VH-VL binders against o27280. Designs and how they scored, part 223

Target 1, 266 residues: o27280
Amino acid sequence: MDSMNVPEVLEIKRIVEESESVKTFIFSWDFRREVRPGQFVMVWDFRDEKPMSVSLIDPVRSEIGISIRRVGEFTDRVHGLSEGDLLGIRGPYGRGFELMGRDILLVGGGIGMAPLAALADEATARGMRVDALVAARTADELLFLDRLEAAGVNISTCTDDGSCGFKGFAHERLLTLEENHDMAAVCGPEPMMFQVMRILDERDVPAQLSLERYMKCAVGICGQCCLDDTGFRVCAEGPVFWSQELSRVREFGRYRRDPAGRRVPW

## First folded at step 9 (VH-VL)

Design Q11 (framework fv_libevitug)
Fold by ESMFold2-Fast, scan of step 9:
Structure Q11 (fold): chain C 266 residues (1-266), chain A 122 residues (1-122), chain B 110 residues (1-110)
Amino acid sequence: as target 1 above (266 residues)
Amino acid sequence: QVQLQQSGPGLVKPSQTLSLTCAISGDSVSSESAAWNWIRQSPSRGLEWLGDTYYTSKWYNDYAVSVKSRITINPDTSKNQFSLQLNSVTPEDTAVYYCARVLRFSSAFDIWGQGTLVTVSS
Amino acid sequence: QSVLTQPPSASGTPGQRVTISCSGSSSNIGSYYVYWYQQLPGTAPKLLIYGNNQRPSGVPDRFSGSKSGTSASLAITGLQAEDEADYYCQSYDSSLSGYVFGGGTKLTVL
């Protein structure tokens, strides 16, 4: 009925240190409540609640994982927790990724690799060929390389500073990749996603993009209208969008939201 | 390489409509990667942003509050250009007018037209 | 009046360091990126600094930008005769819902 709208208090079963700033928190999960890659949960520390993408979906072990980057007060508190401590989990919410065809390109930037790592697991389990372009500012911010390699994913890396792999941005690296794909999934900083989307559109590769800022809107938390002037309901249909849907969203790349929720330019 | 080339009259009488155009080469006026802006410069007021036009599934405009009631900025996809119309001009509208580009995910005016001096005088 | 405040003039001799200030408020520089433009006589402004402190390709590294609180500054080291120009800062203002510019600084190279 409404069980997904009530936080379930779960014990932190295991914590994986992904990097200096990123941890994955692993919980036992009852898979009668389905979770798909690209969906998110609301994580409650009994003080504040924040949306987090699901980064691990493991029905064999009956586990889910949630990867959290340390960026503020809430995430600092959660990073201070230990195995055995409790968190509230509500969800899953939002539109997950759809898989089609025989081969998929994943393009992830920073923490955006988290939902894509879960997608890689599902795609490889389905027998798809998976290529991943993993991008970050520096080598120590590249995430999930070991998981992707263990899953049989063909990995390309790039860093802005050249400390690992190609020196440059994700879209610059993508231009040097000649592989054709039946689809792509993209998650990371919005400027990166836009550049990647344009290249994939030119190559006629259908792409899905995950927009973290629309996660709260997908559950109706914001209270603000997420409609643009075309009448497209970004808050109802996110956080994952097909590239042709994003071409209709006025706010994508034109505006962001300030702390007061006002439209402001980039 | 993207270039902006302006054209229009240098003298306009008070109460008339000021009309300028900006021709784009090296990019499309309907490119979803850009917004196309008008900015003016006068000795008394300095640089003033007037407004923009951009395409995202349909055309949009944003206008500065100070000119919103008098201004229209329109694209012309067939000629790959955009225009400025400013109604009911006064001597206060005397300025050098520039067109300029802002890229999606930016607030920098990275490419400018050559400028057009418009004098409002009887 | 200009929303952002710059000194109307600055001067230096070749090889000197010169700094041009740009002052605003919490509704503009305090919340948003700052941009700088160089305008040579009879020409359009040219983007010199974006994102507070980044240089476009082709801009010499002797130009640098910085921002602290509600103020920003442009620094020019190793001043050259060709740097004689007007310099403008730019940001966005949430109260005006629009882009805003400084009044400009005329830099004279003596």
Scores: ipSAE 0.078, ipTM 0.647, lowest interface PAE 6.2, mean pLDDT 87

Design Q12 (framework fv_libevitug)
Fold by ESMFold2-Fast, scan of step 9:
Structure Q12 (fold): chain C 266 residues (1-266), chain A 122 residues (1-122), chain B 110 residues (1-110)
Amino acid sequence: as target 1 above (266 residues)
Amino acid sequence: QVQLQQSGPGLVKPSQTLSLTCAISGDSVSSDSAAWNWIRQSPSRGLEWLGETYYTSKWYNDYAVSVKSRITINPDTSKNQFSLQLNSVTPEDTAVYYCARVLRFSSAFDIWGQGTLVTVSS
Amino acid sequence: QSVLTQPPSASGTPGQRVTISCSGSSSNIGSYYVYWYQQLPGTAPKLLIYGNNQRPSGVPDRFSGSKSGTSASLAITGLQAEDEADYYCQSYDSSLSGYVFGGGTKLTVL
């Protein structure tokens, strides 16, 4: 049996409240099981199992963190847990981010900042210059600002309502940023990622985008995880894709799939 | 509410070991949520961080370069306290010594002990 | 000598605005948050500002922090007699792998 496919029951060591709707759950981790930014794990509450991105990878403290937004029954139950309670963790799964060059731009929207926070830690540890554009609806929903600044990241913010930083959307803020980067990593709502990708393509900046939608299975092939034009399976071949790969996918940024696999506009 | 209470001798002779303790109430010394620090203050050097101890799956210690060869910070889970031992002291180690807490994912010293004046003199 | 540079003294009269500077480098303030502490005579330092510009509960809004490049500033508006204290800035330094403090500024309310 593959050790990655056997759930390990782990104690919640610490819970960090990132916002009113987001918590990070921290666990001891044996780093013989390699974890890289952009990978996900299956979180099991002994009733249901859901995929969650790894948001903290700390080999010095022997810890991983998983950031969870409260959006339904499963996440409501997990948010009700306390330090000392148990969760099953299986994984990691998926393709993580690849780092190249000396300078990286991170563009995160909402909970999409979670895998990018882990990437920021790795990039800064490797001596890269890291700039982050953090986007949210309001200032209270901006995530990981304290952690990013502690890591030495140069932060720009934007909020829809203008309560922090630039008033507007991530791609509008990106247009006002003058510095070029060797690469970029992007995670957030698909419409945001599509607009950001187009700008980065025009600037000839290679980008990796984390496409975390419809991760319904960790190992298996799932119709809801597939991209229409290429047959890519998010849980098997993603969730991280290069912008050149996504530019060939007609559905990216244009529609999503419902539980029956039908196309639905964003 | 978390409080830190310091104890230890106020006079140490040159070449001997300076030893102080910091008792914790309202939190556990082995809490995964905190790191426990020693900081000293002298008129000539101002505030100077000395080191920290913290627990995750095991105990870790980080020490300032300036004192690394002489310093040990030890937690005691049974007494819920942590100690400072500074070897081979000189008059230049004369200072007010503070224990302090830093929360995980922060660089702020949010809770401080009352301070202990330690004079290194014959 | 301290790693972060502060003026050794500052002064003002009640009701005035006073600013205290803190200068560092790319390995500390240029890359990390700045924190400020107030130390009243005979007491331990007290956290006054965290995260460059945030106030803990109970700190009056006449205290504010700012950061630009490799330097930071603490501003006190509507100066009051009880503000007479020593003020220290603090950051983290990647080249030293540790916390660093400013030399302190003694604020006198005349």
Scores: ipSAE 0.005, ipTM 0.395, lowest interface PAE 17.3, mean pLDDT 82

Design Q13 (framework fv_libevitug)
Fold by ESMFold2-Fast, scan of step 9:
Structure Q13 (fold): chain C 266 residues (1-266), chain A 122 residues (1-122), chain B 110 residues (1-110)
Amino acid sequence: as target 1 above (266 residues)
Amino acid sequence: QVQLQQSGPGLVKPSQTLSLTCAISGDSVSSDSAAWNWIRQSPSRGLEWLGYTYYTSKWYNDYAVSVKSRITINPDTSKNQFSLQLNSVTPEDTAVYYCARVLRFSSAFDIWGQGTLVTVSS
Amino acid sequence: QSVLTQPPSASGTPGQRVTISCSGSSSNIGSYYVYWYQQLPGTAPKLLIYGNNQRPSGVPDRFSGSKSGTSASLAITGLQAEDEADYYCQSYDSSLSGYVFGGGTKLTVL
């Protein structure tokens, strides 16, 4: 594969069931075209195309993985596919995570653990100490715990209902964790990320946050991937942003866009 | 053997619309293995990609941010060609314009048209 | 200014090795394939190298490409008089959402 702007039709090599609602689709990949944690691809089922974060990057096996949650018609159709079936993939697109220092904190909510799982692999390969705070509504929705453990990651969990680990939200759990990290990476629901960012900013921990907003296209500017006050384009300038960049965006953590482009409170 | 042949005016007045066509032989404009591009070259800006169109189950297009508000690239399946329309031209649009194919499996600009020098002056 | 940086000129004598560099960033060469084109005077650019290091049919094996990190290089061994041309690198840039080219290198064969 070499074109970033034309979908390549790839065979599904393997499917991993991560949970009742999440599957990882594995494809052979030519790593002469590099892909980095935090980047996304456009997945095309020959009817619709949707952006999906890359969750596995394995140059040894020459494979990438894309983790998809069942949330609507497109993802429902994709979940119905089997090994040997075909999907169109184009990309990767977007800015990946940057790694710095010796210690990193990962804070992931739900499917937001997908790009962070790929980042955990890279950070551990670089010899960093990795702490992960994995948050979900219930224990059954916690993702990638076995994979993170296999990578040597120190794992903390929290669930809204207390079914696994700390009972509460990610930002409430973060207040009880050690404050000493060189950097953080955060991905999950936007209100969660806003609260986590506030705490990390107060601790002077530089953070990168991945915005997985609904997008109409991967290559150009579209209304649903633009940030209101700064003019940032999630698919072109994101999806990964430093907390300093997001602190100036009035929309972040407060409003989303509906299909008509109107501001709607979270 | 695939060939691209360009046609269009070499002289355009400021504020007018530049229109160029690229005729394809040896391949179909709706081929799912290709994307059809416009690129221009000037001494001041060098090589500059302008945009593309391609077909799979439907037509897709995208454009460089610098020209996006003024540019349209359209396929014509009946004539097996694609076109460039650039509105409100200025002397800064003076350049050699090329059409080119990006082949899906090589993903390179592997076939180029002959080029058309477009001069924007009164 | 070009997004990808090339030296504006290079030179060599027949039989020598010359290399032409192309420098970018993580948003382009660091994440995407690099391509090289040869342009003879009065002609359209011709594809020399695709996919960082692959040659199209008809391109002599004395042309080769490589990529490391955010930089790429075109090498020409056994330089010949007919290699005198302009050379351009090209990649894709995610921050611009489009293809980007280097400023070009004029190669003179002495």
Scores: ipSAE 0.000, ipTM 0.362, lowest interface PAE 23.7, mean pLDDT 83

Design Q14 (framework fv_libevitug)
Fold by ESMFold2-Fast, scan of step 9:
Structure Q14 (fold): chain C 266 residues (1-266), chain A 122 residues (1-122), chain B 110 residues (1-110)
Amino acid sequence: as target 1 above (266 residues)
Amino acid sequence: QVQLQQSGPGLVKPSQTLSLTCAISGDSVSSDSAAWNWIRQSPSRGLEWLGWTYYTSKWYNDYAVSVKSRITINPDTSKNQFSLQLNSVTPEDTAVYYCARVLRFSSAFDIWGQGTLVTVSS
Amino acid sequence: QSVLTQPPSASGTPGQRVTISCSGSSSNIGSYYVYWYQQLPGTAPKLLIYGNNQRPSGVPDRFSGSKSGTSASLAITGLQAEDEADYYCQSYDSSLSGYVFGGGTKLTVL
């Protein structure tokens, strides 16, 4: 039996309301099943199964957390659950982030801060200096600021409307920040990630980017999830990719795929 | 459903300014995923992209070299629309003018206005 | 004068296959996706093909696109009378920093 492919029915131990639209669901976890920042799990509500990034990895409390934004029927049902209710969890799956160097930059947009919050915890535990640029449309959509501060992360914020921090987008704020980092990790809307990647490439900072849309391809569920003409093998190794892999992909930042696998403009 | 509706006069005299507006419904003119374009069509030049406006932290405008010295494209966030002003018109500017959306990074003009025939004559 | 080259006309009879070519260079079709538009008389152009070979909802499967190197093609199978229209290819050009269109092909259904 492959233990990663056998669903465990777990009790929701705690729920943290991160914003009006985002909740983190916390479960007891047996860390003999290793989980790394950037990996995801399949969440099963006994009707549908969806991939969700792991946002908390806490070996001291023996807990993992999964942060979920309310965007549709599945997530609406899960948001209606309470502490003590049950969910099925399978995984973890996918390629996680790799840490290198001493000084790292995290750039997160909206719910994309979720896997980066887990990465920040690991990086600070390793004694690394962590700068985080946290971006959202409004101040109310900025996620994990208190948690990042508690971990000792140097935080910069930006909002599209100027309600908190720099007024503007992540890539515009990035141009005003110190450019001396050994690596970066980026997660958020694909157009944001594309612009950030270009700046980091010009600064010769190696970056890793997490693509939510390729999570199900990593477990072999979606055959149409290909980044370029290399074929399924490339997308199956996601969701985390190095910037040099994405810079040659014409589709990245320009198109997404619908359920039928057709290109749809962003 | 996204719709673009054009308004403005169809007749303009030589040397005057051509002014058209494009009203947007079902999307926001300040959407960071879209750019808002003006395109014209004439028998002599075919389809010709004139320029666009789009929002990041601020508004950006880019214009085709053939009209760059005479053209302004401006958004109006309060009315959810954008406009075209083309100065010092000549009979060569006679064309059907379209507004159109492109989703950023996609290059596709996926939504078009109905078009406005502009005739430059005295 | 168009940056992308299309034949000015094409023709066919009902039920036949017609292809329309679009030729460019490394700065446009060679580096960027190709899009196709159908324009019926008195109407705005309508997106027919995006991303080289994809169809929007509502476009019949008789229409298909392809791209090789610096050239692209639109194919129409099972040609019908209502397909009589002008067809335009479009791409982006890095040397012009702007969008470029083909000169258009007038398709006549005989």
Scores: ipSAE 0.000, ipTM 0.383, lowest interface PAE 18.7, mean pLDDT 82

Design Q15 (framework fv_libevitug)
Fold by ESMFold2-Fast, scan of step 9:
Structure Q15 (fold): chain C 266 residues (1-266), chain A 122 residues (1-122), chain B 110 residues (1-110)
Amino acid sequence: as target 1 above (266 residues)
Amino acid sequence: QVQLQQSGPGLVKPSQTLSLTCAISGDSVSSDSAAWNWIRQSPSRGLEWLGDTYYTSKWYNEYAVSVKSRITINPDTSKNQFSLQLNSVTPEDTAVYYCARVLRFSSAFDIWGQGTLVTVSS
Amino acid sequence: QSVLTQPPSASGTPGQRVTISCSGSSSNIGSYYVYWYQQLPGTAPKLLIYGNNQRPSGVPDRFSGSKSGTSASLAITGLQAEDEADYYCQSYDSSLSGYVFGGGTKLTVL
């Protein structure tokens, strides 16, 4: 029988160009296989396999999407594919976001908006009020603004260079927002997530944070996705963690791992 | 406020079909944000999930391996309810049966029916 | 047998701290959120903790949850007589493609 651990070869149904460096690849999906915002799949190009977050969950069209940023040889090859080409997909893996309350905040940096876009779709479909703070280095790197606006999301932007919205970092913009939310979901660079988490903790807003460290390893591979004090494996126990879980990890927001497994500063 | 109300027989003979219904108020059985579940509880075994039904572009069902060959869970959008049919019952199917809601992207059973004790005995 | 393992009983006196454990594997607790339910005699289970450590509105802060690796715990501080109940943990299991529950813990307040 087809287990979720065996790759299924799927046809690329549609490709959406999100930016110069990001594309969303859309596949038909059998929704008897559970997929939740915040989960990831393993994408196989018949040479290498890499984890990618699910960025679109569309039950009406029976489709999922995965958004991929071009950063290396694997992603360069995948970006070279066209509609009708084939990729292997297995999963989904990991624990996803939980929705609670009626008013939620999403804080995304760069490609970290991908899993949050899927969460925004679900939250708005449930009639929740969704505020999204979308952060990037420049205006050209802000992702999913049109999709979020179409869904009825209240959008704030910030860019490091001031080319769109607030000039500055996500946590600096968040300090100027006086709304209190029932929950928050955060995904982006770890230093950004750490600063955002601190502010949300002070405001007594429960937060869920998605660690992009799963990009460094596949499910079961060598443990480079482990966090230092707790032994959490991002691919097995994440990628989504509650802020209380992350507050006990000294590594969070301070270090990352290179391909050799060495700690390097952000 | 969402409420679940159960109805069905309390005594079923071995080899017969157990049939229960759960009526929903305050939400739609075809809401794409919820899955509708059946769970049973035996006095000695504890809680056991049996299966669910939920709607997106079409209806989906998932069933626990232990009952998969004997179970059917059916939605009824006109009556805003869903049902459980369990075929070929044995005394081991004696339990309190609950219907319950899961928010689709959560594993939390946040709303429960009142429960129905079903005894399988001659 | 239940898929998740809980002690069958726990006890304490008013004002004490009681902890109830829940043990699983990498296919359930190790990969998915843990939930806790309180069942008072003669009633349906009631959601007590979701998302490992979050409380629904109306649940006192005396109740807290935690998760580490393939195990989870429910802690009750300042134990009160009305806390006497059965407690169940719950997660999702990827190998079974379904929800799984612990066997339950009967908490007695002495």
Scores: ipSAE 0.000, ipTM 0.449, lowest interface PAE 14.0, mean pLDDT 82

Design Q16 (framework fv_libevitug)
Fold by ESMFold2-Fast, scan of step 9:
Structure Q16 (fold): chain C 266 residues (1-266), chain A 122 residues (1-122), chain B 110 residues (1-110)
Amino acid sequence: as target 1 above (266 residues)
Amino acid sequence: QVQLQQSGPGLVKPSQTLSLTCAISGDSVSSDSAAWNWIRQSPSRGLEWLGETYYTSKWYNEYAVSVKSRITINPDTSKNQFSLQLNSVTPEDTAVYYCARVLRFSSAFDIWGQGTLVTVSS
Amino acid sequence: QSVLTQPPSASGTPGQRVTISCSGSSSNIGSYYVYWYQQLPGTAPKLLIYGNNQRPSGVPDRFSGSKSGTSASLAITGLQAEDEADYYCQSYDSSLSGYVFGGGTKLTVL
């Protein structure tokens, strides 16, 4: 589906420094337009437009937040902005997370914690017990720990180098955690998500996984919305998918697509 | 263009095995883009999902709790079809049986077979 | 018997708006997407709505779906005689580990 509307120009109300490389930009939002955790918006700096996950949804303050990692020219320019500056926002787009049961496990790697932080807020507001496994390469790359604590989330951490919490990968840490969750939500690098999904499937825990690389496809920009070469298009259903759906995909966790749409190994 | 065609006997005696097949055209039973399902419909129980089979790197089957002890769903890649076997049938198994497809990333039954009425004698 | 609850019947006149409800719990509609099917007499069900509110190609925009909390609704605007059919909602249920259907609503166009 292609949007027929131009971006709405919004003033940056507040900027939160999440880490050396990540900032959350906060805007006033009219909540007559529904926005759900797991959805994304298109952010326009009046030169380029990029998809970004919604990381804060606050109807009480009438605010949304968008967390942006500095990875290139566009994000470097946006990181140079200040409170009071303007950005164009279009959306929201995509399928958000669905919540079920009494308890939920969140598993996030790096910037993948951004949409999961918004989900944690909604889950706690619904009275769910929330356990979060927050993974990163180093302690300095762990995101949203103070916000999750403020929300009443039970936090476990792991870092590849052992600088905080468990030393190892998310799936290795998950093996040491309790199995009793009604559902899980997972967002991070695809190899991590694939390994986590396998463990959750063995435990019969239904999981939703966010494939952020498909956000452009949902607005019709890239045209590269297939997870395999058999002609199946995933953009209308993304970026959030159930593990039951992804378990049918041979490509998930093994291959990605280059700009020409060719399969390349992880 | 994708079509599902069902075949099998319309009458089964109590305690016997109900066997139906669903032939697929326009898609492959081993396609990693789809799951293949059996659903039945009766006046007393309405629509009931019975189970599914699908292929990723290996075959998986999932069955409804109500029939799990009696049901087997088997794919046949050489004939491009999948079958239903339901053991120890009772009059309560009298229903119209449908095969159906679910596409990857969806829980929608988007293509249905024509249906087969199966009567289990009293 | 049905896990999801629908009214057994609904009715309207041509041109009217009709709404069919589907009620569940936190283990199904409260957590999972809702789907709707139309079944004309003597035929297999046909997918009408997927993902709570999306239409397959070929389904008129007179049909729309919505979901709030543990309940979903199918709305038909500009009701036509050809809409007389049985309508079923469907979701997934985590406590049953399977797909679940509503009991069905027989829509009569008066």
Scores: ipSAE 0.000, ipTM 0.406, lowest interface PAE 15.8, mean pLDDT 82

Design Q17 (framework fv_libevitug)
Fold by ESMFold2-Fast, scan of step 9:
Structure Q17 (fold): chain C 266 residues (1-266), chain A 122 residues (1-122), chain B 110 residues (1-110)
Amino acid sequence: as target 1 above (266 residues)
Amino acid sequence: QVQLQQSGPGLVKPSQTLSLTCAISGDSVSSDSAAWNWIRQSPSRGLEWLGDTYYDSKWYNDYAVSVKSRITINPDTSKNQFSLQLNSVTPEDTAVYYCARVLRFSSAFDIWGQGTLVTVSS
Amino acid sequence: QSVLTQPPSASGTPGQRVTISCSGSSSNIGSYYVYWYQQLPGTAPKLLIYGNNQRPSGVPDRFSGSKSGTSASLAITGLQAEDEADYYCQSYDSSLSGYVFGGGTKLTVL
């Protein structure tokens, strides 16, 4: 009756240390429940429940992976777990990425590279050419480089401090890359995604952007996920949106909310 | 390929209403990714933003505090244009008036009209 | 006066590097993007730099922008006679709830 909304208690099969602050937790998965890149699951540690993007989708091994960055009490507790320990998982939820064309660009910042790594696996399995721009503050925070390389992805890197690849931000690096892509997928901090979307729009490249704040909206947790507050608007299903959808929403990339809920520019 | 063409009188008497129109080609006045702006330029005040109109499910306006009580900016979807009305003008309103587009993606005044010199006689 | 502060004039010779500063506060440049416009005599301003440091299509790479804290700069390398123009910075100001411009800098190519 309630099976899709009740967490299934799953054993942690394997843990991959992606960096000092990021781990991927791998679980056996029954693929009769379809999972697509860009979708998320709710992870329950028997005290709190948080949305996490799916970073590995492997039907051959019957596994999914969930990559988690350590940023607070919940994630600290989860990072303390070992192989064989249990977590509650429910979902998947939300709208995933759609693949189109032959040549795609992925632009990921920090942990935002997690759902894009799953997308890269699917795209390369479909015979698409994949270029990935992987951005982080420092070299130690660049994620999934070995996995992307193993998949045959063409990788560019940038770090804010210049410790690996281009010195600068993702959008600055993007300006130096080839312009020929049929679509792009973007995930990372919202200011990064806005800057990248600007460049892709000028290049007439349709882009899909994954907005973390709308994961809660998709499962009905947060009433503040409305894209524009002109009264009682219906939020679009997230977390993945096409740039054309976001171009119809004045608030994205143009406004943020102050403490009083008023729109202020970025 | 996007162009803004301005029209309106170059001379207005004090206390009257200044009216200017900006015709748009190559884009739609009701595009939900653009805002349509009026900016003026005078030797004494330099470049000064006056306000905008934009469509996002319905029409909105933003107005600069300095002119808010006197200004109206209106779209006309049938003619693909927008207008400026500035009431109760004084000699201090003498300026070159520009219409301009702001795109959400660039958030910049990326396309400008040719400008219209408006003189308010003393 | 102008909310953003620019020097009223700047000059250089062909081939030199010239920089034009733009100073603001936490309510504008400190919180929002900076844009630069070039105005040739008798013409409308033309977008030169957006988003602090991005160039529109058709703007040569010898023009660059930067921002640090509450200040921004426009740099022109390999200065040419055709660069003689007025240059304006622009941002948004949260206390005024509107767009704000610098006073402009007249660049003379000697």
Scores: ipSAE 0.005, ipTM 0.417, lowest interface PAE 14.7, mean pLDDT 82

